# VH-VL binders against o27280, part 76

Target 1, 266 residues: o27280
Amino acid sequence: MDSMNVPEVLEIKRIVEESESVKTFIFSWDFRREVRPGQFVMVWDFRDEKPMSVSLIDPVRSEIGISIRRVGEFTDRVHGLSEGDLLGIRGPYGRGFELMGRDILLVGGGIGMAPLAALADEATARGMRVDALVAARTADELLFLDRLEAAGVNISTCTDDGSCGFKGFAHERLLTLEENHDMAAVCGPEPMMFQVMRILDERDVPAQLSLERYMKCAVGICGQCCLDDTGFRVCAEGPVFWSQELSRVREFGRYRRDPAGRRVPW

## First folded at step 3 (VH-VL)

Design e27 (framework fv_libevitug)
Fold by ESMFold2-Fast, scan of step 3:
Structure e27 (fold): chain C 266 residues (1-266), chain A 122 residues (1-122), chain B 110 residues (1-110)
Amino acid sequence: as target 1 above (266 residues)
Amino acid sequence: QVQLQQSGPGLVKPSQTLSLTCAISGDSVSSDSAAWNWIRQSPSRGLEWLGRTYYYSKWYNDYAVSVKSRITINPDTSKNQFSLQLNSVTPEDTAVYYCARVLRYSSAFDIWGQGTLVTVSS
Amino acid sequence: QSVLTQPPSASGTPGQRVTISCSGSSSNIGSYYVYWYQQLPGTAPKLLIYGNNQRPSGVPDRFSGSKSGTSASLAITGLQAEDEADYYCQSYDSSLSGYVFGGGTKLTVL
């Protein structure tokens, strides 16, 4: 029952420094609550609760990992914690990615690489060929490259400033990649995802995209996570959507909503 | 190619300490994608997982509840190996002992050592 | 007794299909992946199936795995003489905080 869903207080078992602004917090997990790549949990620091994508799913070690970027007061407090400290975790929530075919393309921007890193682990475990396009503004914001390499993933990089790999945006780099894929999964800034989706649609590659911007609502009851044209609730029907579903959403890639519900352009 | 090679005594007297070593080739004991396990097999208990060690920013150990009070599993990065120490052995500890790798990405015991028969007898 | 339950023996004739069951509970198979291992006499177990139904490179497609609720099955089609071996299922158990194995099934090819 969701109405009885309270945060479970878990000890931080391990902290991995992914970059100057990103840490992965690792917890022992009871896999009686199954977790799939693309799902998120609510993280509670005993003051505020925020949604975070699951970036590591490891039934072998009985662990999950949650990667958090330092962007505000809540995340700054969480980044100040140490191994042995406690956090509340509830979930998982949302639908995960579906895997199909033999070959998958992952396109991740910044922290959007976090749920895709978990998906890469699952896809490689299934024997799929995995190609990852990892995009960021600068080289020091490229995430999980060593983990993806260890998993056997074929990696391409791009940075807006040219500090690593291709100089340019993810969609510009994607245009130089000719390999066909059975499916794609995309997560990152919404304008990036919109441009990538258009290219994949023209190539007839089915894509799943993760929309995380509205997961800050109370799960399933606030309605603020709705998409304008379809009534989809990101926390209930997402955050993962097929490209065919998003092609009918007028706001995707064009505007977002502030806490008051007002439209704000990208 | 990854291989695990075991060494240690085949006969241990009751109340003594059982000590086995597993040497790793083709992979690193400190690889963050692998956990290093000890498993034993006996006619009375079948296959039984004993514990594991792994590296992820620091070393971690997990042990089966049945042996937790008597067992230590230690990595040695300089020799690229890991060991099992089981204290206060009894005849019920007689078994074939295996070391085995679990890869996070495959999530299975994918590579096994050759096995070491340990007999606990006076 | 073993935490996961397998029949102690199974048999078939060459070319036939044989199925080996593995039964557990919500704390293990009901919540976690199932793995299968083949053990030939005098050798270490070899990984045969991982992730409920996936085959490692080199394992013939006549071996398949499945999972339903708290039970799993290994199916071998086109049974061959070299398949005569002991087969073990394995999962993780949250109540024990560790890996658990089935008691093993000795498969005889008649």
Scores: ipSAE 0.000, ipTM 0.410, lowest interface PAE 15.5, mean pLDDT 83

Design e28 (framework fv_libevitug)
Fold by ESMFold2-Fast, scan of step 3:
Structure e28 (fold): chain C 266 residues (1-266), chain A 122 residues (1-122), chain B 110 residues (1-110)
Amino acid sequence: as target 1 above (266 residues)
Amino acid sequence: QVQLQQSGPGLVKPSQTLSLTCAISGDSVSSDSAAWNWIRQSPSRGLEWLGRTYYTSDWYNDYAVSVKSRITINPDTSKNQFSLQLNSVTPEDTAVYYCARVLRYSSAFDIWGQGTLVTVSS
Amino acid sequence: QSVLTQPPSASGTPGQRVTISCSGSSSNIGSYYVYWYQQLPGTAPKLLIYGNNQRPSGVPDRFSGSKSGTSASLAITGLQAEDEADYYCQSYDSSLSGYVFGGGTKLTVL
């Protein structure tokens, strides 16, 4: 059977504590199974499985990393694991980011920096100029700043509460940044991504946005992650979408859907 | 290594302006990775954060609510320093004043100046 | 007045374990990291613990921090005479949009 659809039980090789609420779990990986920034895997703790973005892709060490934020029962259990413990990994799934041009802007909110950290590594390895706007609620939730700096990324920060960098939201900070970019990649809370997309569209910067929140039921059953106006299926056609495609979706940034498919405001 | 060195007068009369300077070595006052803070310490109030200045694409300042109407914190890129001005001082402003650094991803004051005792008295 | 609450004093004998508490609310410790500072007589405070429980390079592992809900604690094991100092907790407060400190605890090594 195809390795993508069969969970493999892997040993946790190393755990990096990124913040009080975020850990990166590192596994040996056979790169005959290609992994691209923007793709996700299903993480199985032998009771439940959840989609997680790949945050580290290191062919030299033959390792991948998966960054997990503690937000509920599943993630609490996973955070309680130690090096040497086992997890099931299935994938990768989804469409990865496409790189184009000579310079890229990354805009990440919270755990949305995880797939963007992997993208930053690829972009810098290709010789692109990389600017990153890293946004979080508080300074202590800004992720991957040391890794981005080590990679040569030009970093701007903002926090909702002003505890680090610009006081305000990502889109407000973006308005103070006047650099032209050949493209952008955006990942974070959907309302943030919508506001950022509007600014980038006005600046004529093509952007790719990652819709991670819709991947909860995506594996094996296409159609459950349909977007309202276009019929996009996040698991089949995403999670990464071009801004041109998302500008047509009234649902994006305005409301979400519950398990019954009913519209719920943010 | 980064060091902070304070200077300024230690005696200020009531109703006048308190002025202190913090000189930075080993880092730039306009570094996007740091915010530059003033904190004071008195026996009656303990440690009290007063405000900060920092550079991203432009200069920004944040001030504690308790002093916001009287305080100004200014960077000086040519001298690689930042200053504190607190106007209309009263004896309650008597304290040891410290400058301190916070890094971009932390609320920790990881480097402190030596402190300056400022007495507000006639 | 201090926003975070610490006991004004603590004491112990050499080799003993001592703990210093720091209490706040949901707008500070309940939502943000806690930091601890050691202040020796006549010196500026020095960062002792960051991110609730992490030690900067050069801080002995005898010092540890913890946080639960809206409260935090600093623990010192194998107490030494050199540990006699003032200890301050610090966090960020969203309602004040600024940094907040505890009132300080004077640790006496008997």
Scores: ipSAE 0.007, ipTM 0.457, lowest interface PAE 12.4, mean pLDDT 84

Design e29 (framework fv_libevitug)
Fold by ESMFold2-Fast, scan of step 3:
Structure e29 (fold): chain C 266 residues (1-266), chain A 122 residues (1-122), chain B 110 residues (1-110)
Amino acid sequence: as target 1 above (266 residues)
Amino acid sequence: QVQLQQSGPGLVKPSQTLSLTCAISGDSVSSDSAAWNWIRQSPSRGLEWLGRTYYTSEWYNDYAVSVKSRITINPDTSKNQFSLQLNSVTPEDTAVYYCARVLRYSSAFDIWGQGTLVTVSS
Amino acid sequence: QSVLTQPPSASGTPGQRVTISCSGSSSNIGSYYVYWYQQLPGTAPKLLIYGNNQRPSGVPDRFSGSKSGTSASLAITGLQAEDEADYYCQSYDSSLSGYVFGGGTKLTVL
């Protein structure tokens, strides 16, 4: 995708503060370059480049939004920027979510709600019934609740500490919710996604899951990537996967790798 | 490997406070991927979950309704341990007490301490 | 009595299939995963089954779990003498906002 491999320097049109740790950066976008929910862009601050999921897709205003959580040096620098400042954007990359059926369940944890917020907009625009389970550690880390409500989404929340909604984890809350959905989309911490996937598989609900750790592979930074024991190439096929694809991957939800490349349980 | 090691007195008089500690090795008590639990076991009541402590951005505690008025579970990050204090004990509190880990996105008690028999008698 | 109901005892001979039931309500098993623990004499309980039907690494495949409605079952095929132990089911209960256990089943291998 040579036409999208060169970063375009774009002006930050607007910044929305979603929480103390999350900001959405909004840019004018030429929609001759189609963008779908679940895709990501490479954000370049003229020092480092990082993959970020697209959280807002608005063809009417000709805007895209990119939600960024403050977690390290790159994101700290980007959070220090103001409206009118410049960032390099290239993409979009990766495959997006597919919509099917009449009703969809969204399950998002923390910043994982970012790509799901864009998906919620598309699903509601298509006339689908959208139920969202929004999970976070605390009430102030729940993201996009006002935006989801404005879109007509049926919202359930859970927090680890019980400060908003159900007290407990996403998979525990999911078990108390209605089983009837034609599909689901899931994005959040990998252990959460694994537990949620198992419940949805048991209910025969086809699910798509977005794996942030494979975004760098999709832009060719690591060249070739394969999932453990299957030979499946995530850099060509991610970051969004169907649950049936992920159930073949022994690594998913079970272990990660330390800096030495050794397997470490979650 | 993660291991839990319990310590504390095995005999407590009625009306006094039962105090136990659980030392953690191979993991941090402030790990945001774990919750640290106390469970007891008696012939009359079987296994009973008593409560948990866990860290995300700050410390939180949850307690079982049956003991909520008498129980405190406290983490100690400097010693990498957590404790149980149960006030105003009665002979009904006689049990084997276990500490145990639950991982953040699971409800399974995957690692248990060795257990401590606590007898409440005069 | 315990929040979850198990038979107090079960028995079998080597090679047989034994099933241990665990009954609850909509506030626990009907809504949440079921976990099973094996407790050998003088030891702490050991996780045997998680997520209704999954085995941790090192647990033989002759142990299996299942769940239907507000009830769950642990099945042991090819029963062996070493399986003689107490077995406990566990779930979460939304009305209690906490974890709940079954009363335990003492399995005797005859």
Scores: ipSAE 0.008, ipTM 0.468, lowest interface PAE 9.9, mean pLDDT 84

Design e3 (framework fv_libevitug)
Fold by ESMFold2-Fast, scan of step 3:
Structure e3 (fold): chain C 266 residues (1-266), chain A 122 residues (1-122), chain B 110 residues (1-110)
Amino acid sequence: as target 1 above (266 residues)
Amino acid sequence: QVQLQQSGPGLVKPSQTLSLTCAISGDSVSSDSAAWNWIRQSPSRGLEWLGRTYYTSKWYNDYAVSVKSRITINPDTSKNQFSLQLNSVTPEDTAVYYCARVLRYWSAFDIWGQGTLVTVSS
Amino acid sequence: QSVLTQPPSASGTPGQRVTISCSGSSSNIGSYYVYWYQQLPGTAPKLLIYGNNQRPSGVPDRFSGSKSGTSASLAITGLQAEDEADYYCQSYDSSLSGYVFGGGTKLTVL
């Protein structure tokens, strides 16, 4: 009933294959509906609706991009679509990243690089120095390296198998980096983000972290969007939170909630 | 919940191969969020990490320098387990052997098997 | 010869505070997280502290960890008889490319 709650049916203008399991779907977008890095949209395939982070924001070409990893029935169907096919898009929702200072660090794991790629574009366009730590299981699962390089980002990589960059995990690589940053933005698996947050907190670097993986509701309060202890709602108050906000949440990095709202340890 | 259950003989003669198996329940040996480790404990060396096996797009093994020439750690996806083989054992290999899980985003051994005392003597 | 150095023993009386130290170098504790394990007699070690100062679910808040430079510490407040156990610190070492443990501390509750 609210105009913001009805999906707009948009034609897939272009599809970029980012990896074997990740595609970016590009749509024409009316920027009278402002979109910022860190915000998400609801993607409707005419059967199911799922939240997806915006990974490309291009007002010059009037385009947005949405990067989707193939992990289940919904995403498998969407990956089967071609240029010219239709998807429903509703949003954007949530608060985005805020850019502060001159030197920033991005730490992304897997598909978590998607919202950070949009942030990197904005930061470099503003003349900021951007360092990115990109983490994945293998080299072929590292996302957006070409786009980050083209934007002038200083890239460090780590992979579990050592096939690109440091052999190990994001937090282990971060501990070997000794640069000062004015802020950081982090997106990836929650245990990774918690460890990265702790390191950045010890270094007195304010960090923003994206918790999009807990979203089940796009336009209001629902039990699955609430964080323990504080009552924060990821879809309404997030998905981006400052590290100081998350340090007060006992749930962050320790357990998550299943679709029924039950606590599930990491 | 996740549990690790060890099996294997507790007595091995010098120069023979020590062989232990760790069965996993509540998680998958091919989980891309976990690494599967062997650790031993002896009075002379304390707790000593021996090596790990883990799955990305392929299986990877890492071994401690002290045992690298004699050790093999193998996953078995069909039985959801992983094994330790330590060749050419000496009395210095007498120890309690543990299998343990590491979650990749923490370098913590969060789940341990019950332990197996292996005595190396003739 | 353990890579990380712990005192071989520590003691306290019920209700008191006990601290157990763990000393390393720049290649391990100075660069990586510290973890602590409690081992009761005849049992496997149990994770007590992860990420320098975090507690797994079920570990009481009287156990705490800290790290400064190349050293770490485990603190136990309100010491109880059931805390009598061996305690081990653990980190990662970049020069060895592997996990490293302390020699262990036997805590006696007097």
Scores: ipSAE 0.006, ipTM 0.452, lowest interface PAE 12.7, mean pLDDT 83

Design e30 (framework fv_libevitug)
Fold by ESMFold2-Fast, scan of step 3:
Structure e30 (fold): chain C 266 residues (1-266), chain A 122 residues (1-122), chain B 110 residues (1-110)
Amino acid sequence: as target 1 above (266 residues)
Amino acid sequence: QVQLQQSGPGLVKPSQTLSLTCAISGDSVSSESAAWNWIRQSPSRGLEWLGRTYYTSKWYNDYAVSVKSRITINPDTSKNQFSLQLNSVTPEDTAVYYCARVLRYSSAFDIWGQGTLVTVSS
Amino acid sequence: QSVLTQPPSASGTPGQRVTISCSGSSSNIGSYYVYWYQQLPGTAPKLLIYGNNQRPSGVPDRFSGSKSGTSASLAITGLQAEDEADYYCQSYDSSLSGYVFGGGTKLTVL
């Protein structure tokens, strides 16, 4: 347990610019725990720490990648770093995705494709047929298309503005796609995930959904990462949940919690 | 689809260099999705990983501590193959030598060459 | 001198279940995925299980893997004569910075 809670100060080995707003930071490290797609690490810039999903898992090189979108002060500082600079990393934390069956559907919105890109690598290694629905506001914000294509993934895209693929939202595009999958994994904005979950439930496709919630602490003693009536703690019990679990959470897709734990609409 | 074919001499004298080659078909030796490994098998040591070579932005090599001072693994992109050189061999290096692929997302040796028995004796 | 410990032999009759164990430490199985290989006489090892419990395409459901703490197991149900082979577990070891194998288990089908 201690080895997961003590940050390792690691050198940034490589930085991959994924888009104008997203970079992947690659680190070499020794893990005492298995790293699975869907798990996260705490990234510490020696002032603040934030949870970040693992987007690349490379056991051959003993490296992981962490994809970070520029959304505020912490991420702006991290985006200003260069190869050779240092960050603290601890983890991994949380439950990862579970794979079953022969066919998997991935549905990712924006940065939500980051953990799904790691999952796609594992699913294709397993010999599964992988279909990915990649959604973003514009074509320039579609992430990991080259990685997914290189892995042999069947890709469908949608953009809000119609600049690539279907013009519309992920759930609208999903309604036009083949219904035949043994399981699905979904990650993106919570309202998008809610709509996608409803369609998958109607198709009787078991789905796993990854929730990103505000967190102050990765130790698992954190009121800020609780879900409404169920009392689930995202960092301890999630971030990956089955659709049957989320269907019982009134908060999912409708409300979030601020740093004080109060309900706020999306 | 992907196949690994080994070649090299089956008999090496003590103190000489053991040299083997692994030819790759159906994949590229410079594929960023793969690492190319040498593994040996003997009755006394069982299966023993010797080292790997792999390409991302440049070539990297990793070697097992037990052989690090004597081993070199080199890729050859023009012939789509990689080689093993093991210097100063002793009878304890007698083994079946395998080349094998590991995909970057896994620690699994998913494709293996046919194996080459190398005997170190006078 | 294998880093991971397996029983040197196991046996069963057709139709039975057989289990092969693999024991390690916190620097290998306790921290990293476990893989299993089948080696038929005169052939190279073949990947049988990856990621503790996943099967590659073409491996029958009769083969399954599990991991708990610093130990892993391979289970073969409905044992067949064709399953007579050597079985090896494999992981990564952080203290050695390399891949490590079990000593192998010779499975005899009676």
Scores: ipSAE 0.000, ipTM 0.430, lowest interface PAE 14.6, mean pLDDT 83

Design e31 (framework fv_libevitug)
Fold by ESMFold2-Fast, scan of step 3:
Structure e31 (fold): chain C 266 residues (1-266), chain A 122 residues (1-122), chain B 110 residues (1-110)
Amino acid sequence: as target 1 above (266 residues)
Amino acid sequence: QVQLQQSGPGLVKPSQTLSLTCAISGDSVSSDYAAWNWIRQSPSRGLEWLGRTYYTSKWYNDYAVSVKSRITINPDTSKNQFSLQLNSVTPEDTAVYYCARVLRYSSAFDIWGQGTLVTVSS
Amino acid sequence: QSVLTQPPSASGTPGQRVTISCSGSSSNIGSYYVYWYQQLPGTAPKLLIYGNNQRPSGVPDRFSGSKSGTSASLAITGLQAEDEADYYCQSYDSSLSGYVFGGGTKLTVL
């Protein structure tokens, strides 16, 4: 197996507490294995292996960061780790975001801001104007605001409860924001992404959306990574897709698949 | 499949409290992707949204201005249900009452209870 | 009075096209998505259109929605007897900080 497919045991160099439920784990990284915003790695705690999006890419420091939300047994164990502890990492995998034009809109919901934070760093480093709509349930769940501000990003927020910024959902806030961007990148709950995509399509803004729910295998060979109608394997062709590609996927934003493959409404 | 089942009295006397319950199956009342709503329908006022309850880091409630001083919507996680209490009712509160789900990202009322006709009379 | 304005009635014959309008303001339809509901006699409203023009699974292609400025429309092509129902539009209103509905349109299939 080549170096991308062999797990490497890495020391946790630094941990950043992003919120009560989200931590970013930072590792030294050999950039002979290139990594792009929107790509993911497999994280191995020596019991289970799970895919995680890369949220920090820093070739100058030779570091990557992986942001993990506490949602179950695996993530609870990883959250219990400290600086100096070890994790297995393999990858990167998947298709990353592409940057085009001079102006980009980022729309992130919850942990979906993690890959978008890495993208914001790259876009600002290239001299692009970056507007970010950061959405969460409450102010305490808004992620990466400090990093985005430090990078010079123009930030709009919305929370379901109105505790920070606009009171309402991401797509409702987006309708009140300016229309002119050369491209957009969107990551968050699939129903949010569907509504945002529709607005961006009406504005003729090309958008890229990240479908994290299908990262079940890192190789992209298994059928579990396939989308309806298109035959795309999320691990190989995704997780990032253009809106024109997703408009051809009948199930996007309408229903999900449970572990048994059954269609479940959002 | 998600279903909402309503229960409560169909008759309430003026000045008393109207109390209805909506039982949820196939989903959790503390689901972080849903808000749980009460809506009423009368011939004179049509469909009126009354309020919602939803869980984020804690429980939140939003109420329509027209009823805000009289209304309480409460979740019950142990019974997987949510309730409506409307105080100091008058004959103008006579309506069919519905509970309904909104997915927080779509703003659509995608699932409705069967409805309960509540008549406010002596 | 309803916040969104709909005609109280509409009618058509089987096979025809019927359009139902919904009019609002900048604080609701002008800024937010429009949703449409079908209510058959004696039943709860059922979601028919979401996000201005999207159909839930199980809703026939002959139902479509559109929005322009502060107004929205529901179009029904190939009208069928089963379409006889009340139709309601819905949006969100920022000045009221809540959901708002139209007054409803009774559609009669002649």
Scores: ipSAE 0.006, ipTM 0.461, lowest interface PAE 12.7, mean pLDDT 83

Design e32 (framework fv_libevitug)
Fold by ESMFold2-Fast, scan of step 3:
Structure e32 (fold): chain C 266 residues (1-266), chain A 122 residues (1-122), chain B 110 residues (1-110)
Amino acid sequence: as target 1 above (266 residues)
Amino acid sequence: QVQLQQSGPGLVKPSQTLSLTCAISGDSVSSDSAAWNWIRQSPSRGLEWLGRTYYTSKWYNDYAVSVKSRITINPDTSKNQFSLQLNSVTPEDTAVYYCARVLRYSSAFDIWGQGTLVTVSS
Amino acid sequence: QSVLTQPPSASGTPGQRVTISCSGSSSNIGNYYVYWYQQLPGTAPKLLIYGNNQRPSGVPDRFSGSKSGTSASLAITGLQAEDEADYYCQSYDSSLSGYVFGGGTKLTVL
């Protein structure tokens, strides 16, 4: 009887090409089912189902957007779809971000900017000052810069190869930025998030971090949804966690687990 | 555990090319979470970072300004290793050479090879 | 010459507190993390402190790091004979776009 557990077949209303490898798929959405930034949905192509963060929440237009990077067979098939084609959507699931204070820092790496773009919209609508550090491997992989600029966000960029903005890693760039934030939200590769969290902890800035890597078994539960020391189930208790919760987790930012559950170096 | 094992000659003549190899076990040279570095140590100049190679969607190399014109660092994914080539060596290139891993978001050299003493003399 | 400045030597007696300084500029320590390495004779350097003040697993809590402005310090409390080694600080330098090391400090336990 829980309507969130049954996929709704929705028509792709619009597709936005974010980069060569990332597309945002936009659907009409009935906001009787509330969606918050930081939550995810299960996307079903009638063969496989995968978790995807919600990147656009627009109650005025009655739309949600889901940004998908091409990384495997499922995402390659979905990228082959056109406006008018159908996808199954189930959810939303997970804890969303909480907003506090007047000033927020967003730190996003690659596709991790997707849930942060939705958060930027909400923070801006709430009247907060928003600073965003957008990080990627190369300039053509920086995501949502035009959308963030249109929203009035103060943007800093960095790329590993120096093709746009600061040459280096997100944590190296963060050390050169303004320290005055009431909170932060971070999403990207786990080693990046670990280093960013350490800097924010030193600055006494409370941070929320999104652990998207563990979402793969959200509706078919597996051991990889659990964090080592605390037993948090990411799909049930996450994917968004406060930095104080993650500081006690021994595996965060240090090692990952393979399909057998063994500790593997980064 | 991740281990780095070095191989290469201990004696090189002036003007020749120094070539060293670092074999990786317990990690992949193409891991997008790691950068693979060469560092040397001499009594006169101490510890010097020479350069790094790392993989994202493609390979990138960074080199120290002091050696940039003479240095090449190359990964070999089939053998899970990376190499150092230093051209036109002089006696000032005499040093212990180390390979080392940095996790891309930490800047710490957390795993080191055993070191190879390279003497440049005629 | 080294980009980061360390004293060439330091000494102490067992049980004493010893500190080793590392001085840089805004292009390195002022804006970037500091790391410390211990090098025992005949061995590769070993990571001792990362991220200014964090210890890897297996490093005793008597080793600690700190950073203020463009300078950093390594502190060793309860000094032991086996701490006799060379100690190196390391950071990143934005003007050089690369990693930089201190000149090293030879610690003698008297």
Scores: ipSAE 0.006, ipTM 0.459, lowest interface PAE 14.1, mean pLDDT 83

